# VH-VL binders against q0atu2, part 225

Target 1, 119 residues: q0atu2
Amino acid sequence: MLDKKARIRTSREYRNVFEKGKRLSGRFLIIYYVENALDNNRFGFITNKKIGMAVIRNRIKRQLRAIVREYQGQVKNKHDIVLVARAGIGKSSFEGMEKDYIAIMKKAGLFARNANKID
Below, E stands for the ipSAE of ESMFold2; O stands for the ipSAE of OpenDDE; V2 stands for 0.75 times the mean of E and O plus 0.25 times the DockQ between their complexes.

## First folded at step 9 (VH-VL)

Design vd6 (framework fv_recibokibart; at its last look DockQ between E and O 0.90; V2 from the best seeds 0.00; counts 0 for: pae E 2.9 > 2)
Fold by OpenDDE, look of step 9:
Structure vd6 (fold): chain C 119 residues (1-119), chain A 121 residues (1-121), chain B 108 residues (1-108)
Amino acid sequence: as target 1 above (119 residues)
Amino acid sequence: QVQLVQSGAEVKKPGASVKVSCKASGYEFTDYYMHWAKQAPGQGLEWIGEINPDWGDTNYNQKFQGRVTMTRDTSISTAYMELSRLRSDDTAVYYCARAKYYWGFDAFDIWGQGTLVTVSS
Amino acid sequence: QIVLTQSPGTLSLSPGERATLSCRASQSVSSRYLHWYQQKPGQAPRLWIYDASSRATGIPDRFSGSGSGTDFTLTISRLEPEDFATYYCQQYESSPYTFGQGTKLEIK
């Protein structure tokens, strides 16, 4: 699980990302991202009921945390990033979600130049 | 209709703990942060903290940090606020209130009816 | 933290009069994050004005909010008997999301 320091925790922090951040849509994920004034990245997640029942949402939450954690060290520093799960993600495989995450993060230019797990 | 229903009044002794519940209905519980506020008798409102009902992340007022714990049970759309090591100045009405955190306005648009907590020897 | 100071502490007026309530912030607050609540004795607060100047659902047009930066105002053009209550301003600019100490609007 992501360290508390690496999580968007407050409602105001979420609001800031949605108001000031850039938006990019993938197949299963939408990301909102904005530069922060910190030395670390923070991640937030939106998983509403449209993606499925509680069991599905819980699975998706675990999978999203795993994906973000896996690639955390390869993301450019000083960013707040919110992942919004899209409808249909509940029917996706983990690999599909991971691929979508990588693709959208690359498109956003959020991976470091020396990232080696994104190709 | 959208509403927040809180648990009943509590009477506690100093040093004890109290846990107040706030049950949400009429809306998606996880789409709003749940906030808690304190109002001592004849006094104003004081913000205690907030919780993300979807992920359980909390943010507390430093004044209450170390004594307050906010939790939630998404299966029954209920938020909880526990206050420990109670003292006389904890006597107050405690409110839960929702605020949306990704779209809309950032205000407490729905409030619970309040829960009176009395701390006395 | 941002401190909100409301004035006056108590405002005594009669029905039909104009009421002006002030809320001053210790630092700048965006209008999007300044809100007002009404509270009557024995009741929970109720959202009254949001985003500094937007009336919540069901709020009469005799109520208006204005201001920016550090100075905000709630105005009641013509007081009705049901308007006598305590009004709180609140900021959502930064945590902790503080309230003003309130202005009690009482009947003269």
Scores: ipSAE 0.911, ipTM 0.956, lowest interface PAE 0.5, mean pLDDT 95
Fold by ESMFold2, look of step 9:
Structure vd6 (fold): chain C 119 residues (1-119), chain A 121 residues (1-121), chain B 108 residues (1-108)
Amino acid sequence: as target 1 above (119 residues)
Amino acid sequence: QVQLVQSGAEVKKPGASVKVSCKASGYEFTDYYMHWAKQAPGQGLEWIGEINPDWGDTNYNQKFQGRVTMTRDTSISTAYMELSRLRSDDTAVYYCARAKYYWGFDAFDIWGQGTLVTVSS
Amino acid sequence: QIVLTQSPGTLSLSPGERATLSCRASQSVSSRYLHWYQQKPGQAPRLWIYDASSRATGIPDRFSGSGSGTDFTLTISRLEPEDFATYYCQQYESSPYTFGQGTKLEIK
């Protein structure tokens, strides 16, 4: 469960990330990210409607929150990051989602190299 | 037919709470933030707060912080605003309105019909 | 928070005249986050102009919006009887997303 300070909470904040942020696509996820003026990171989530029924969508949401929480201490500070679930994510395992997240976050240069938890 | 339909008028005593509902139809409920605004008799509009109906995150006007709670039920495409510790100056029409929060325009393009809440002793 | 001040408070004009409604912000507002709404008595507000200058669907081209920074205007080139209403500007630049106090456009 992500802390409230680590969540993008307002409509304007989401819009800012889409307008000013960089975009990077993975297999199951797309991230949009932009530097913020805070001392911390914030994460937002968009679920594709075509993923499937509510049970599947709720599973995906729960799993994405868990993945982000697991690695949040390794993310470089001062970024707003929106994760967009692609339609095919419903067919992925937790491990597949986790691997995709790690890969795109590393490619974006968002993981801090000072942390011992990136492996 | 895109529509927001709000619950009916309420009469409350000071100190009570009120919960106003806003049912969405004709569009994807979770694609739009739901906003709430207050309009006291003969006065202008005051923004109360917003909720992300997909994930449930909220952001409130500081003037209402601690008295307002916004929730939703995505299974019935309905947003709720609860205002507690009611005062006489909470007498107003309360509106829900939607705004897109990712790609697309972000103005309040659809409004509910309004719910009159009257607070009297 | 950003305060929006509309002027005049009331504007009394006849059909066929030109109307200019002003909205002044206490801080800079990007044009894409300044919007106008029309409201008639007993009705909910309606989106009229978004992004400072773009007309909402079905809004007649006699309505135009302009401005940037702290100064925004809504202009009606030739008033029709149905245009007499209250108009509100709204900023979406930062929370709380404030409205102006309104300009009531009334028939003389």
Scores: ipSAE 0.474, ipTM 0.838, lowest interface PAE 2.9, mean pLDDT 90
ESMFold2 (binder alone), look of step 9: mean pLDDT 93; pTM 0.954

Design vd7 (framework fv_recibokibart; at its last look DockQ between E and O 0.88; V2 from the best seeds 0.88)
Fold by OpenDDE, look of step 9:
Structure vd7 (fold): chain C 119 residues (1-119), chain A 121 residues (1-121), chain B 108 residues (1-108)
Amino acid sequence: as target 1 above (119 residues)
Amino acid sequence: QVQLVQSGAEVKKPGASVKVSCKASGYEFTDYYMHWAKQAPGQGLEWIGEINPDWGDTNYNQKFQGRVTMTRDTSISTAYMELSRLRSDDTAVYYCARAKYYWGFDAFDIWGQGTLVTVSS
Amino acid sequence: QIVLTQSPGTLSLSPGERATLSCRASQSVSNKYLYWYQQKPGQAPRLWIYDASSRATGIPDRFSGSGSGTDFTLTISRLEPEDFATYYCQQYESSPYTFGQGTKLEIK
């Protein structure tokens, strides 16, 4: 699981990302991202009811955390990033979700130049 | 209708703990942060902390940090605030209140009815 | 933390009069993060003004919020009997999300 330091924890932090951040949409994910004044990245997650029942949402939450954790070290520093799960994500495979994450993060230019797990 | 219903009044001795509940209805519980506020008798409002009902992340006022624990049970749309090591100045009405944290930002638009906690020897 | 200071502490007026409540912040607060609440004895607070100058749903137009930066004001153009209560300002600019100490509007 992501360290507390690597998570967006407060409502105000979420508001800041949505208010000032850029938005990009993938197949299963929407990301909002903005530069922060910290030395680390923070991730937030929005998994609302449109995703599906509680069992599905919990699965998606686990999978999103796993994906973010896997690629955390390859993301450019000093960013707050919120992942919003889209309705269709409940029917996606883990690999599909991962692929979508990589694609959207690449499109956003959020991966470091020396990233080696994104090809 | 949208509402927050809190648990009943509590009487505790110094050093004890109290756990107040706040049940949400009429809206999606995980779409709003749940906040807690303290109001001592005849005094103003004091913010205690907030919790993300979806992920469980919390943010506490440093004044209460170490003594307050906020939790939630999403299956019954209920938030909890536990205050430990109670002392006389913890005597107050405690409120829960919701606030949006994405897409349409407002402050505390819905409040619980409050829970009186009395700490006395 | 941002400290909000309200003045006066108590305001005694009669129905029909104009009320002016002040909320001063120790540092700048964006208008979208300044709120006012009304509270009557034995009741929970109720959101009254949001974004410094927008009336919440059901709030009469005799209420108005104004201000920017560090100085904010809640004005009641013509007091009605039901307006006598305590009013709190609150900032959501940064954690902790502090309240003012309140202004009690009482009937003279």
Scores: ipSAE 0.917, ipTM 0.958, lowest interface PAE 0.5, mean pLDDT 95
Fold by ESMFold2, look of step 9:
Structure vd7 (fold): chain C 119 residues (1-119), chain A 121 residues (1-121), chain B 108 residues (1-108)
Amino acid sequence: as target 1 above (119 residues)
Amino acid sequence: QVQLVQSGAEVKKPGASVKVSCKASGYEFTDYYMHWAKQAPGQGLEWIGEINPDWGDTNYNQKFQGRVTMTRDTSISTAYMELSRLRSDDTAVYYCARAKYYWGFDAFDIWGQGTLVTVSS
Amino acid sequence: QIVLTQSPGTLSLSPGERATLSCRASQSVSNKYLYWYQQKPGQAPRLWIYDASSRATGIPDRFSGSGSGTDFTLTISRLEPEDFATYYCQQYESSPYTFGQGTKLEIK
């Protein structure tokens, strides 16, 4: 999972993102995001029962962790970001979810548009 | 309907540990943070900490940091609070309470019935 | 950490009287994050007022919350016998989510 410093840990922090943050929807994900007063980003997740039974939910949770971890170095700092899994996410491929995440993050201005991902 | 049911009273010696359970029913367990609070006899309420029910992230009052561990088991909709190295001033009723952390109401609207923990020699 | 100080510690009144309970915060608290609870002996606390001034479901309109910033008040316009209890304020502005020490409202 992400480092503890990169996690939204408290209920109050989640509430702040939903109250003050901007919202962008993709096919499988919704993000809420707001500037924070830190020198780093924090990520939170909402993966409720709507996305499927426990096996499906656990798969989606693993995949979301992996996607966020993979791209976290390209995310502009000082943001609290909550990813909300939409009900249809259980039928997505990993690649579909990944592309959705990248597109939303670029629209939010949180990614460098032309950054080269390849090592 | 919506209910939090806590484990029964405990009597412990100084230096021991106690683990209190809080079983949720009548609502979606993963939609609410679980909080824990302490009330010593004749005293007010003291917030101990909170746990994200789905992802397990915790946040503790510094007063209890190092002695408290909060966990949960989503398969049985149950949260746990373990307090270690017990001392006499840990004698109290311990409550669990839920709070919605997205969309809607965000106060402690439902509380468990409380668990009395008595620490004595 | 935000300290909440309630006053008075004990308030002795008769049914029919008006009660005014004070909660003072050491730092500013947004109204959205100031709550009141009622607790009777042997019972768990019950949510009474949320967002500083909104009554929880089923709470009579004789209860009203007011205030902002560092000063908050719970007012009961005409006391009924069932209103005699201890009332706690709580802030949810920042962790740790502290409670006040309580005001015991008792029958004279």
Scores: ipSAE 0.841, ipTM 0.920, lowest interface PAE 0.6, mean pLDDT 91
ESMFold2 (binder alone), look of step 9: mean pLDDT 92; pTM 0.944

Design vd8 (framework fv_recibokibart; at its last look DockQ between E and O 0.94; V2 from the best seeds 0.86)
Fold by ESMFold2, look of step 9:
Structure vd8 (fold): chain C 119 residues (1-119), chain A 121 residues (1-121), chain B 108 residues (1-108)
Amino acid sequence: as target 1 above (119 residues)
Amino acid sequence: QVQLVQSGAEVKKPGASVKVSCKASGYTFEDYYMHWAKQAPGQGLEWIGEINPDWGDDNYNQKFQGRVTMTRDTSISTAYMELSRLRSDDTAVYYCARAKYYWSFDAFDIWGQGTLVTVSS
Amino acid sequence: QIVLTQSPGTLSLSPGERATLSCRASQSVSSKYLHWYQQKPGQAPRLWIYDASSRATGIPDRFSGSGSGTDFTLTISRLEPEDFATYYCQQYESSPYTFGQGTKLEIK
């Protein structure tokens, strides 16, 4: 579970990421990301009904939280990042989702300089 | 039809708590932050706070911090606002209102009908 | 926090007249985060103008919004009897998302 300090908390903060952030698509995820004025990162999530029924959406939500928490220490600080689940994510395995996350975070340049040591 | 329906009027004594409900229908509950506002008799509107209905993250006006708790139950598309340690100047109509936080404009486009809370000894 | 000051507090006019309602912000607000609501006694507020100048669905052409930065205006070109109400501006630029104190538009 992510600490409350590492969560995008307000509706206005979500809108800031969509308004000013960069967008990058992977197989199962889209990320929007922008620099913030804090000393830490904040993460937000969008898991709309296109993904599937509630039980599937809730599984995806738990899995996304787990993946983000696993790698949060390797993410460059001072970023607000919103993960948007694509419609096909409901058919993904945890491992497939995790690999997609790593790939798009690397492509975005969001992992720290030691990111090659997580490969 | 999109609507927000709030629970009925409450009469409370100072020091008590009140929990107001706001049931959404006709739209995807998870796509909109739920906001709450206060309007004392004959007065203007005052924003209390907001809650992300999907993930539960909340944010309160500092004036109400420590006395207000916002929750929701996604299975019944219902948001709640609880105000504790009531005092006489909490007498007001309390409104819920929705705002989209992505892919559309963010104004409070739908409001509940309001819930009168009266605090008197 | 951003304070919104509306003026005048009360505006007494007759049907057919032009009304101008002002909303001044204590610091800059992007037009896309400045909204107007109408409220009649005993009723919930209704979204009237969003993004400073866009009319909500079903709002008549006689209503127009304008302004940027710290100064915003709601104009009613020719008052109809149903237009007499209280109007609130609201900013969504930063939390807490504040309202103005309202302008009561009443029949002279």
Scores: ipSAE 0.754, ipTM 0.896, lowest interface PAE 1.1, mean pLDDT 91
Fold by OpenDDE, look of step 9:
Parts: sequence; C-alpha cells; structure tokens
Structure vd8 (fold): chain C 119 residues (1-119), chain A 121 residues (1-121), chain B 108 residues (1-108)
Amino acid sequence: as target 1 above (119 residues)
Amino acid sequence: QVQLVQSGAEVKKPGASVKVSCKASGYTFEDYYMHWAKQAPGQGLEWIGEINPDWGDDNYNQKFQGRVTMTRDTSISTAYMELSRLRSDDTAVYYCARAKYYWSFDAFDIWGQGTLVTVSS
Amino acid sequence: QIVLTQSPGTLSLSPGERATLSCRASQSVSSKYLHWYQQKPGQAPRLWIYDASSRATGIPDRFSGSGSGTDFTLTISRLEPEDFATYYCQQYESSPYTFGQGTKLEIK
C-alpha cells in the first residue's frame, strides 16, 4: 500500500489537480497530473460506480494501488497524479490495466529517463 | 432526495468517547468528501476534518488531531466521527456535510441535522 | 491557517432596509473558494452563496455576494423577515477550511 505521504488525501488537493493539471486518456484510465511543490509524488484515485459493483471496484482499487506502487520509483518527482478509472476497467485483466497505465504515463512523459520496468 | 441523517443526541462524562454517525441517501456516497463541523453553544462553526468515503483518506484540523477519528462504511453509505478523551468544551452540536471534490464546486451544499453531544460530570 | 473575520458581529436592522456583511481573510482567497452560509436558531447551516457571488438553489435575488482577494461582502438589498439569521463565510482555499465567526442579523 502507498505511504500516506504518497497519497492525495484532501479534497482540496484533488481539486488542485483537476483544475491545474493536464489530462490524458488511456483505454482504462484517465490521468490528471500537475507538478507539486513537494519532494515526493502523490497519487489519487477515482473509482466510481460506473466501473462496476462493489466487489469489482474493490478489486480495481487493489490492482491500481499495486500498479502505482510497482512503478512509483520510476515516476518523475514532484507530481500530483490522479488516476480515474474508466468504464470497462472492471472487465480488464491486471496485465491489461498495467499496460494501459504504462502507456498513458509514458505518453505523459512522467517516467524517469532511466526507468527500467517499462516497455 | 439528497439528505444526511445523523445519530441522536449523546450525553457523556469527561474522559469518555463518542461516535456520531451520518447516513447519506439520494446520491452516490463516494462522490463527495464528508466533512464534520463543531458548533459550541452560542458559538460559531469550526471545521473538524474531512474523509474520502471511497478510499478512507482523512484530514483533520490540528486542533482535534489525536482525539478525532473519521471512518466510513460504504456498504450503508454512512460516515462516522469519533471523538475521544472528551472534556466539557467538547459540548456542542456536531454536523456532517458533504462537498464535491471533483467535477463540481467546493462547498458544503448538504448538511446533516446535527447531533448534540453534552459532556458533563 | 486562513483566518476569516466577519463584521459586524451583530447587525440590527428593520425589514426593508439594506444589509451589508463583511468577511475579511488574513490572506488572499480565490473567489471560487469563498462561500456563505445562513443559519437559523435550532437549524443546520444552509449553503447560501458559493464562489463568492453565486446564489445557491432557491436563494432569492435580493441576496448578492461580491469581493475578491481578502475582502468579501454579502448584501441583502431589502431585508425580509425570514432573512434575520446568522451568516457565516467560509474558505475552501486551504486546509483547515475555516469559517468566519459569523454575523448575527437581528431585527431592530
């Protein structure tokens, strides 16, 4: 699980990302990202009922946390990033979700140059 | 209709704990942060904290940090605020209120009816 | 934290008069994060003005909000009997999301 310091926790922090951040859409995920004034990255998540029933949402939440945690060290510093789960993600495999995350983060240019866990 | 319904009045002794509930209906519980406010008798409003009902992330006013715990049960769309080590100046009406944190404005647009907590020896 | 100071503490007026309520912030607050609430005795607060100048649903047009930076104002052009209540400003600029101490609008 992500450290508290690595999480967007307040409503105002979410608002800031949505208002000032850039938006990119993948197959299963939409990301909003903006530079922060901290020395660490923070991640937020939006998983509404559109993605499925509670069981599905809980699974997706676990998977998203796992993916973000796996690649956390390879993301450029000083960013607030919100992941919005899109409809249909509930039918995706973990690998598919991971692939989508990598693709969209690469497109956003958020991975460090020396990242070695990405395609 | 959209509404927040809080639990009933509480009478506690100093040093005890109180847990107030706030049940949401008429909207998607996870789409709004749940906030809590304190209003002492004849006084103004004081913000206590907020919680993300989807992920459980919370943020408290430093004044209450260490004594307040906010939780939620998404299965019944209910938020909880627990205040421990109660003292006389904790006597107040406590309100829950929702605020959208994405795709909307940031204001407390729906409030619970309030819960009176009385702390007396 | 951002401190909101409202003035006056109590405003005594008669129906039909104009009311002007002030809310001053200790630091700049974006208009989109300044809100007003009305509260009557024994009732929960109710959102009244949001984004400094937008009336909430069902709020009469005799109410108006204005201001920017550190100075905000709630104005009631012609007071009605039901308008007598306590009004609170609140900022959502940064945590903690503080309230003003309130202005009690009472009937003279």
Scores: ipSAE 0.907, ipTM 0.956, lowest interface PAE 0.5, mean pLDDT 95
ESMFold2 (binder alone), look of step 9: mean pLDDT 92; pTM 0.948

Design vd9 (framework fv_recibokibart; at its last fold request DockQ between E and O 0.85; V2 from the best seeds 0.88)
Fold by ESMFold2, fold request of step 10:
Structure vd9 (fold): chain C 119 residues (1-119), chain A 121 residues (1-121), chain B 108 residues (1-108)
Amino acid sequence: as target 1 above (119 residues)
Amino acid sequence: QVQLVQSGAEVKKPGASVKVSCKASGYTFTDYYMHWAKQAPGQGLEWIGEINPDWGDDNYNQKFQGRVTMTRDTSISTAYMELSRLRSDDTAVYYCARAKYYWSFSAFDIWGQGTLVTVSS
Amino acid sequence: QIVLTQSPGTLSLSPGERATLSCRASQSVSSKYLYWYQQKPGQAPRLWIYDASSRATGIPDRFSGSGSGTDFTLTISRLEPEDFATYYCQQYESSPYTFGQGTKLEIK
């Protein structure tokens, strides 16, 4: 579970990421990301009605939190990052979402250049 | 029709708690942050806090930090604000209001009708 | 927190007159995060102006908003009887999303 410090908590912070941020699309996820003025990262999530009924949405939410937490140690600091679940993510596997996340985060240059994956 | 309908007026004694509800209809509840504001009799508006109804993240005006708790139940599209350790200067009308926080973004475009909370001994 | 100071506190005018309502911020506020609301007694506030200068849906063109930085203005070019109400500015630049104290526009 992500610490409150590592969460985008306010509506204004979400708006900033969408207004100022860069956008990259993967198969199941879109990320918006922008440099912040903090010493840490913050993560936000958009899991709208299109991804499925409540049970499916809750599963996706749990899995996205787990994926972000697993890789947060590899993410370069000073970024606000919003993950948007695409339509069709409800049919994905955890592994599929995880691979998609890793790929788009690498493409965005958000993982540390020389960091190894956390052991 | 898009609307926010709040629970009825409350009369409370000092030291008690009150929980005000705000039921949304006519729109997708999880697309909008829910905000709460206070208006004491004859006074202006004071922002209390906000909650992400999908993910539950909250953020409070520090003036109310420690006494306010915002929650929601997405299954009935309802947000709640609980204010504890009530005192006489908490007597006010409390409003909920929504704001879209992604894509089209909005100010507080829809407000609840208000809930009068009276704190008296 | 950003403090919004509205002036005057009360403005007494007659229908047909021009009204000018001021909102001054203690820190810079982007125009896109400055809003105005109208409130009549016994009613909830209503969004009136957003992004400092854009009228909400259905708001008559006699209402105009202007300003930037720390100085914002709501102008009503020709007052109608229905315009007498209290007007609040709000900033959404940073939390807490504060309101001004209001300007009560009343019939003289």
Scores: ipSAE 0.850, ipTM 0.924, lowest interface PAE 0.6, mean pLDDT 92
Fold by OpenDDE, fold request of step 10:
Structure vd9 (fold): chain C 119 residues (1-119), chain A 121 residues (1-121), chain B 108 residues (1-108)
Amino acid sequence: as target 1 above (119 residues)
Amino acid sequence: QVQLVQSGAEVKKPGASVKVSCKASGYTFTDYYMHWAKQAPGQGLEWIGEINPDWGDDNYNQKFQGRVTMTRDTSISTAYMELSRLRSDDTAVYYCARAKYYWSFSAFDIWGQGTLVTVSS
Amino acid sequence: QIVLTQSPGTLSLSPGERATLSCRASQSVSSKYLYWYQQKPGQAPRLWIYDASSRATGIPDRFSGSGSGTDFTLTISRLEPEDFATYYCQQYESSPYTFGQGTKLEIK
């Protein structure tokens, strides 16, 4: 699991990201991201019913957390980032999802300069 | 229709715990944060805490920290608030209320009917 | 925490009169995060105004919300008998999401 401190937990924190953050869309994911005043990054997730039934959503949730955790150390600090799962994500493979995440995070310029797992 | 239906009134002894339920219907349970509020007799509203029904992340008012536990069962679209170590001043009507946290205003637009919890020796 | 102070505590008016309810915040609150609720005895609160000045669904035009920063106002242009209730303001600017202590609008 993603560390508790690395998660967006409150509704107001989510609101802040959606209100002030930048938005980028990938194939399977939309990210909203904004700088925070902390020393760590926080991640939030939106997995609404459009992505599929509960079983699918649960799978996607686990996979998204795994992906975020895997690349967490390579993300520039001081960001709140919300991942919104798109409708087609339920039919995606883990690799496809991961590729999409990397692509969109690169586009956002959120990976650190010394990132070595994103090629 | 969209509604929140809470469990019935409770009578508890001091030191006991109470668990109030709030069942959501008419909307996607996980799309809204569930909030809880306390209203003592003849008093105003007090925010207790919130929970993200999708992920289970919770945030409590410091006043209730250590005594309140919010949970949810997504399979039945039900949120729970448990208050432990009850005391007389916990006697109140407790409300659940939903609030959207994206793509809409954040106000408590739907409320449960309230659950009276009476704490008496 | 942000403290919301409502005034007056009790407002006694007659139908047809104008009512002005104030909500003062201890620190600045964005209009997007200032809400008003109406509550009648024995009932749950009901959302009345959101985003400081937007009427919730089904709320009559005689109700209006205004204000910014630390000072917010709920105005009822011409009171109707059904308007007599307690009104609470609430801030969603920061946790805890506090309420004002309420203004009881009672019939004179």
Scores: ipSAE 0.925, ipTM 0.961, lowest interface PAE 0.5, mean pLDDT 95
ESMFold2, look of step 9: ipSAE 0.832; ipTM 0.916
ESMFold2 (binder alone), look of step 9: mean pLDDT 93; pTM 0.951
OpenDDE, look of step 9: ipSAE 0.920; ipTM 0.960
ESMFold2, fold request of step 10: ipSAE 0.826, 0.847; ipTM 0.913, 0.923
ESMFold2 (binder alone), fold request of step 10: mean pLDDT 93, 92, 92; pTM 0.949, 0.942, 0.947
OpenDDE, fold request of step 10: ipSAE 0.918, 0.921; ipTM 0.958, 0.960

